# Designs tried in a protein design chat: VH-VL binders against Uncharacterized protein C28H8.2. Part 5

Target 1, 141 residues: Uncharacterized protein C28H8.2, of Caenorhabditis elegans (q09243)
Amino acid sequence: ANFISDPRSMFPKMVRTKNAFHFLQYFMGTFRRMFRNKTEMIEHFNYYDDQVKGTDCHIQEELDFARFKSYFDRYTRTHYNPEIRIIFAIMTKDSSHMTVEFHVTSQSWFGFEDHFHMIIRAVNDENVGWGVRYLSMAFNC

## First folded at step 13 (VH-VL; from t6 with heavy chain T102Y, light chain H31D S33R)

Design u3
Fold by ESMFold2, fold request of step 19:
Structure u3 (fold): chain C 141 residues (1-141), chain A 126 residues (1-126), chain B 112 residues (1-112)
Amino acid sequence: as target 1 above (141 residues)
Amino acid sequence: EVQLVESGGGLVQPGGSLRLSCSASGFTFSYYGMHWVRQAPGKGLEWVAYIDYSSDTIYYGDTVKGRFTISRDNAKNSLFLQMSSLRAEDTAVYYCARGRFYYSDTGEYTDYFDYWGQGTTVTVSS
Amino acid sequence: DVVMTQSPLSLPVTPGAPASISCRSSQSLLDSRGYTYLEWYLQKPGQSPKLLIYYGSNRDSGVPDRFSGSGSGTDFTLRISRVEAEDVGIYYCMQALHTPFTFGPGTKLEIK
């Protein structure tokens, strides 16, 4: 096989990241920033696979990318000052899959504090890097 | 199946106005950014305008700035381009295109156009 | 505005042969996170444009694997490993980092 393609740039081709630690930093950072405005929410959803699936304990049907985006769009309009921390993270020995539980706190406009847990399953795609494949959210469950 | 259908093109005199529409189906319109791109007869492609999913961010190409207005109605799955002070050089096929509005490291919008309509023709002539 | 150039502007090719199209930008299309904001579109005769490649090297859904994109910074290449009759049309590169977004002049691929 002849390869006539040769990269000429000093920078690598675009990917999210293949580094698990950097993925978690970026995921948490963009999660916090999406509360600032709708524009920042798009940046957070860059870390979700387009085929992401998941659940919320108060919604009977399976959720998809669009429904998660709609849910967070509504949530971030009524809450502020998010805090997010890792409760646990488990990774397969080949570093291809990761399950992470986060604890999230935020405040409503009247100062009441909300808490919920968010569990993600992330996959380290060879072409794109780490992305969220599954998301489960639990509010008052 | 994602579909985008443009309408509202036609013949108009220089200095006139025209409103283009783009009807969307097969996806949740309110979650996607939208673009207009045009192609003059025998020429290449020119990006015209974009609008994000909430109409909070709008940008125009330099050749249409101040004369064209992009808008959307998410309840009706519709994108619009209001064109005024039309000139002969605005003669083109106008395409609507779907994007998602991503961000660069400096916070500028970036995008790619994964679905295009079939276009509607605008002719500006005496 | 970022000026985009393409070479060649006309590309006659024998069926089954490989083809390469070059695209150059007047400014770097890399950001600090490693994203490359370069896209390729194909406009077949009588049709609207269609996305082939985004972020420099990612194929859109349904694009055959004989198409590949490479390059970074200011120099980019679209390669077709084996040209087929349905590949005839005009290929445009576009930069999507520096507003306003700008297209290259196009490369017309023809069967000879």
Scores: ipSAE 0.005, ipTM 0.551, lowest interface PAE 13.8, mean pLDDT 83
Fold by ESMFold2 at other seeds, look of step 17:
Structure u3 (fold): chain C 141 residues (1-141), chain A 126 residues (1-126), chain B 112 residues (1-112)
Amino acid sequence: as target 1 above (141 residues)
Amino acid sequence: EVQLVESGGGLVQPGGSLRLSCSASGFTFSYYGMHWVRQAPGKGLEWVAYIDYSSDTIYYGDTVKGRFTISRDNAKNSLFLQMSSLRAEDTAVYYCARGRFYYSDTGEYTDYFDYWGQGTTVTVSS
Amino acid sequence: DVVMTQSPLSLPVTPGAPASISCRSSQSLLDSRGYTYLEWYLQKPGQSPKLLIYYGSNRDSGVPDRFSGSGSGTDFTLRISRVEAEDVGIYYCMQALHTPFTFGPGTKLEIK
């Protein structure tokens, strides 16, 4: 893992941002840190809207905030050394919406490598800044 | 409305220099990597150069490497191509093109060009 | 450098008929994650090029459903299910996996 500490870890509890680069930096940074413990996972999910919806390629039902959090809680118990990288990002002209595809890799027990793709749609709320509105995941698809 | 407007084309002698500009509007310029692409008269498209949003990553096509310099000024929403040691084969319409929005810790690069300018013509002849 | 070829180079079509353009690369454009780095661009008469298809099969915003891209590896096809007058122009494929990025020679689509 070659990552740098999140700048906000030196300050009061995290507040969302309206800056797209800060959002991406903090989203990826907190994603990496959620593998450490439950408290860090709560910090990562601060970037997800309560009404977040989405899909997983192996699950027919629509997933919500609670199901995504439960899914990642189980995943982080059996995986470590996460790496997350942007494959592409698309933003509307007024910078109000962003679609980002990430490639995530990690190691399972005995060090076997695993990977999946994650596509988010984020919305830049006028009051609080960027938050994830939709999430799609493709575990071993 | 996304707009890219090239300028600075013209007639130049072989061995000469020319500086092209591209003025961007209607989007947050500093979020995007930018490209130059050219088209010789009656010919197809040739990728010329790339510069990322922060000017940290720069790539050139083989035919222009060492002779052309791409740069940008994010404060002025401007992209530039400084051309030197010009040859007849550099005669073309030069387009600036917007890459995808991109941010990466590692510098990995792939792209597509979703907006193009109208082009500016460079003619190299004696 | 990756060599891109297109077939045919000239494509006269009857209005309303389907059309297909082939593109072939000298190296695979499929990465280990399953992404295809093949783009299609259209240059209409007197205009600059515009993005039509990205990542092999995704239509850019505003591109009609009659356009579709397919293929993987080294062999790719752009299909127009029903050609309209506004579709005339030169179609270029481009690979975006191997630097330097390279374009195909173009296919000129005309109404006959």
Scores: ipSAE 0.050, ipTM 0.664, lowest interface PAE 6.5, mean pLDDT 84
Fold by ESMFold2, fold request of step 19:
Structure u3 (fold): chain C 141 residues (1-141), chain A 126 residues (1-126), chain B 112 residues (1-112)
Amino acid sequence: as target 1 above (141 residues)
Amino acid sequence: EVQLVESGGGLVQPGGSLRLSCSASGFTFSYYGMHWVRQAPGKGLEWVAYIDYSSDTIYYGDTVKGRFTISRDNAKNSLFLQMSSLRAEDTAVYYCARGRFYYSDTGEYTDYFDYWGQGTTVTVSS
Amino acid sequence: DVVMTQSPLSLPVTPGAPASISCRSSQSLLDSRGYTYLEWYLQKPGQSPKLLIYYGSNRDSGVPDRFSGSGSGTDFTLRISRVEAEDVGIYYCMQALHTPFTFGPGTKLEIK
């Protein structure tokens, strides 16, 4: 197989954290920074499992890693000044899974404020730490 | 393995004071809200107090408001209940219990007690 | 304060038979997001309480599948499909939506 055309095949995946607060802090921090350039977007997507799946209420089909990355690549080209905050977070008793709802705001280059919600399900993998296994980009659509 | 160990119980006169401690291990203590729950001899369970992970939000049961103070030391993985103005009705086994990892920006608060300690006995008798 | 009631208060059961415990809340335990904040705890003789069921119907880890919880906004049931000797103890329901959190009076399950 040709691994040179895939940036992730040239770099080991970033060592994540098993600390839930650090994961949330880093997830939100890298989310905000991905609006700067593609290198920062790769850094944010290091927190997504390769098998990540999910939905968006404006898209009929199930989304995967590549489709989420493409969505955010397009979104970050037309929006700036992102803010992300936790609306809701809960963890399973054994600390293996966490569900988090975020509220995201940003400004379009035309100056209008945009809002949406994200819900993630994260899994605390024993080898790499917390990673996003499932993402829903709209709540109550 | 999650473990909660209470201590500091004993015999005390009415009007007296005691400080209960709960030592936590096997989990990251600073993530979790913590509770005290008590059980009088031969009686059912009564929720006593709650403290969130950062000590910013604290709730008390009606029967202990103004007399008990819940606190925590995240650096020492410890939960405390300072009890004052003790009454015969405060005689009970006191359990510490771990709440869930939970946050809501709406101010709604809910919980369940997924791990309990063995309890420490407080007897208030003249 | 939310008043929690349970019936029966005493429940003698033949080994292997099913058992049901009812719990009623004076206020709805359904929140605006659709979650039900009703829990069940078992206190075996001489032991601390243990969580059995949370959110009305979810079994805690390690709880046998013969335990099940069900119910609506004020009326709840804990069912044991086949009672075993190890199930002896006092079962408490608790509401966890309205502070102060309140327990039911308990149901003592014992083998006949």
Scores: ipSAE 0.012, ipTM 0.600, lowest interface PAE 7.8, mean pLDDT 84
Fold by ESMFold2, look of step 20:
Structure u3 (fold): chain C 141 residues (1-141), chain A 126 residues (1-126), chain B 112 residues (1-112)
Amino acid sequence: as target 1 above (141 residues)
Amino acid sequence: EVQLVESGGGLVQPGGSLRLSCSASGFTFSYYGMHWVRQAPGKGLEWVAYIDYSSDTIYYGDTVKGRFTISRDNAKNSLFLQMSSLRAEDTAVYYCARGRFYYSDTGEYTDYFDYWGQGTTVTVSS
Amino acid sequence: DVVMTQSPLSLPVTPGAPASISCRSSQSLLDSRGYTYLEWYLQKPGQSPKLLIYYGSNRDSGVPDRFSGSGSGTDFTLRISRVEAEDVGIYYCMQALHTPFTFGPGTKLEIK
């Protein structure tokens, strides 16, 4: 590849990583920041596969990318002071999948604290890096 | 295909030192915690040491604490065991083994050894 | 340290017959999430150990379905529904919940 005087214009931006530790760090960091504005929410959802599926015990039907984005868009309008921490992180034997359980806390605008668990299953795609393939919030019920 | 190859074994005198190496291939080494396990001649297995993927968490078996140092170089896909103050009871075949990435906020650590090397022999005698 | 015991220590088996190996731990191997941290390894003659069973009952990939693991709390069993010549070797249980990880003394399975 040839370079031009402003490399930021000519290089694809880094969206994901193949490093498991960096993925977890960035996933949690962007999760916290998505409460700030829609630009930060877009950055967080760059870690979700378009085919992501999952469940939430407060929502009867299976969720997809659009429904998760809509859910968190609504959630971040009424909650603040997010905190997320890893409870468990386990990789499969072939290093291509990771299951991570997070504990999430936040505060509602009505002054109540919200506490739930979030379980992701992430896939380390050979071309793209780690991305969330499955998200469950049923465990937080 | 996952491969682990140990080297650096040999004959040493009591009180001596030896450095074992384990070369990894066929997987992303930096994603995995790594272990050393040993087997004295005609005896069972004994867990020796663990190092996590970033070298931040390290555990040793009681019989080797203070004498052995586990380390890794992720750029070279290599695991090491520096042994010092060697004793006759350290005579064994030493295996490197791949662990599974795991962490718990309660301080629990767990693992299983899904791939093992062929071993390198350490003999401590005068 | 968690003490692991196995019985029998020597197990001669007629080809095609079932075999059963018992493993006991001095402490519970069940964590707060309900996982059991008991593993089984086979060391065939002249070879390094190989993983057979993890988390008490899950077969590693490539392990024949004649092998099964079971157990509760501190008492665990590896069963081979029909022993074949390739199953000869020393079977070790290991606990992987309480550091330092500890192995049982091994059970030598032989064809008679």
Scores: ipSAE 0.007, ipTM 0.572, lowest interface PAE 9.7, mean pLDDT 82
Fold by ESMFold2 at other seeds, fold request of step 19:
Structure u3 (fold): chain C 141 residues (1-141), chain A 126 residues (1-126), chain B 112 residues (1-112)
Amino acid sequence: as target 1 above (141 residues)
Amino acid sequence: EVQLVESGGGLVQPGGSLRLSCSASGFTFSYYGMHWVRQAPGKGLEWVAYIDYSSDTIYYGDTVKGRFTISRDNAKNSLFLQMSSLRAEDTAVYYCARGRFYYSDTGEYTDYFDYWGQGTTVTVSS
Amino acid sequence: DVVMTQSPLSLPVTPGAPASISCRSSQSLLDSRGYTYLEWYLQKPGQSPKLLIYYGSNRDSGVPDRFSGSGSGTDFTLRISRVEAEDVGIYYCMQALHTPFTFGPGTKLEIK
């Protein structure tokens, strides 16, 4: 599909996967790599639907694609050494939806460890494969 | 194909001002941090300045701090260097370069330059 | 500022022979995660610089296998296993750990 609202819309969208385990592997891998530079952040956000929505426990407004990207742009400027691991993953019988909880750890410039949980709901689009439709952040809640 | 094209170089007197431009194409400019690097005639390379994609983070080399201002216009895919209080030692070819911004283990900025423009020449002479 | 030196400054090479260029940093370029913040650039005659090696040993896309980078800490080497005519130019090392980023003086590679 064409993603006109996405700054990347002049380039072909990366083909996603319909395999749930490959999606999780790629999502986690690109999550770690986005801490290396802003250019590599684009690879991670290729797995987010343009209409992605979500929450953060400290923010009352619903978050969208641009706000999540802005949040992680700021976060990755001040944190490093990311680790991400699956707490649970469940999938509907027809393999069309999944819910995954991740535990994320990282370190700040002041040497303190941060821990937070991230819950995604992903949808397996028949044309493009798995993409994140909803993201919930439990940062220091 | 990634392309960076510098312009705005020329002859200027000491104490004068000049504005360099860099036009970007072949990639999404607003996703990348950008650098200026210069090369004096017959000399090596010197890093000049950096600006991130949102203009929130800006760094200058010690020899130009306070005299040069880096800026960008993401709508026009353009990077700029406003130079003032120019000196003879600022005579150089000025290159626009694309970065892959990283952080070191102490949280300091680090980078390498994966694409460079062809350069524009600035000559400061009386 | 971190001082970068290179040796030799001029390197005439017989076509097809190997070549080595040394780079030395006044401070360590190795971080606690094991990354080495040393890059190599080639400036061919009449051209702008091009990235060859990043993080001490990784070849950029399209760089031939005959180029290799090695070293750690303060001492680094760029090797060309078999010099070709297209390899002529000035080779610069750059440190990118300690702001401001600094380049070596360059090594001019020439065919004899």
Scores: ipSAE 0.000, ipTM 0.538, lowest interface PAE 14.8, mean pLDDT 83

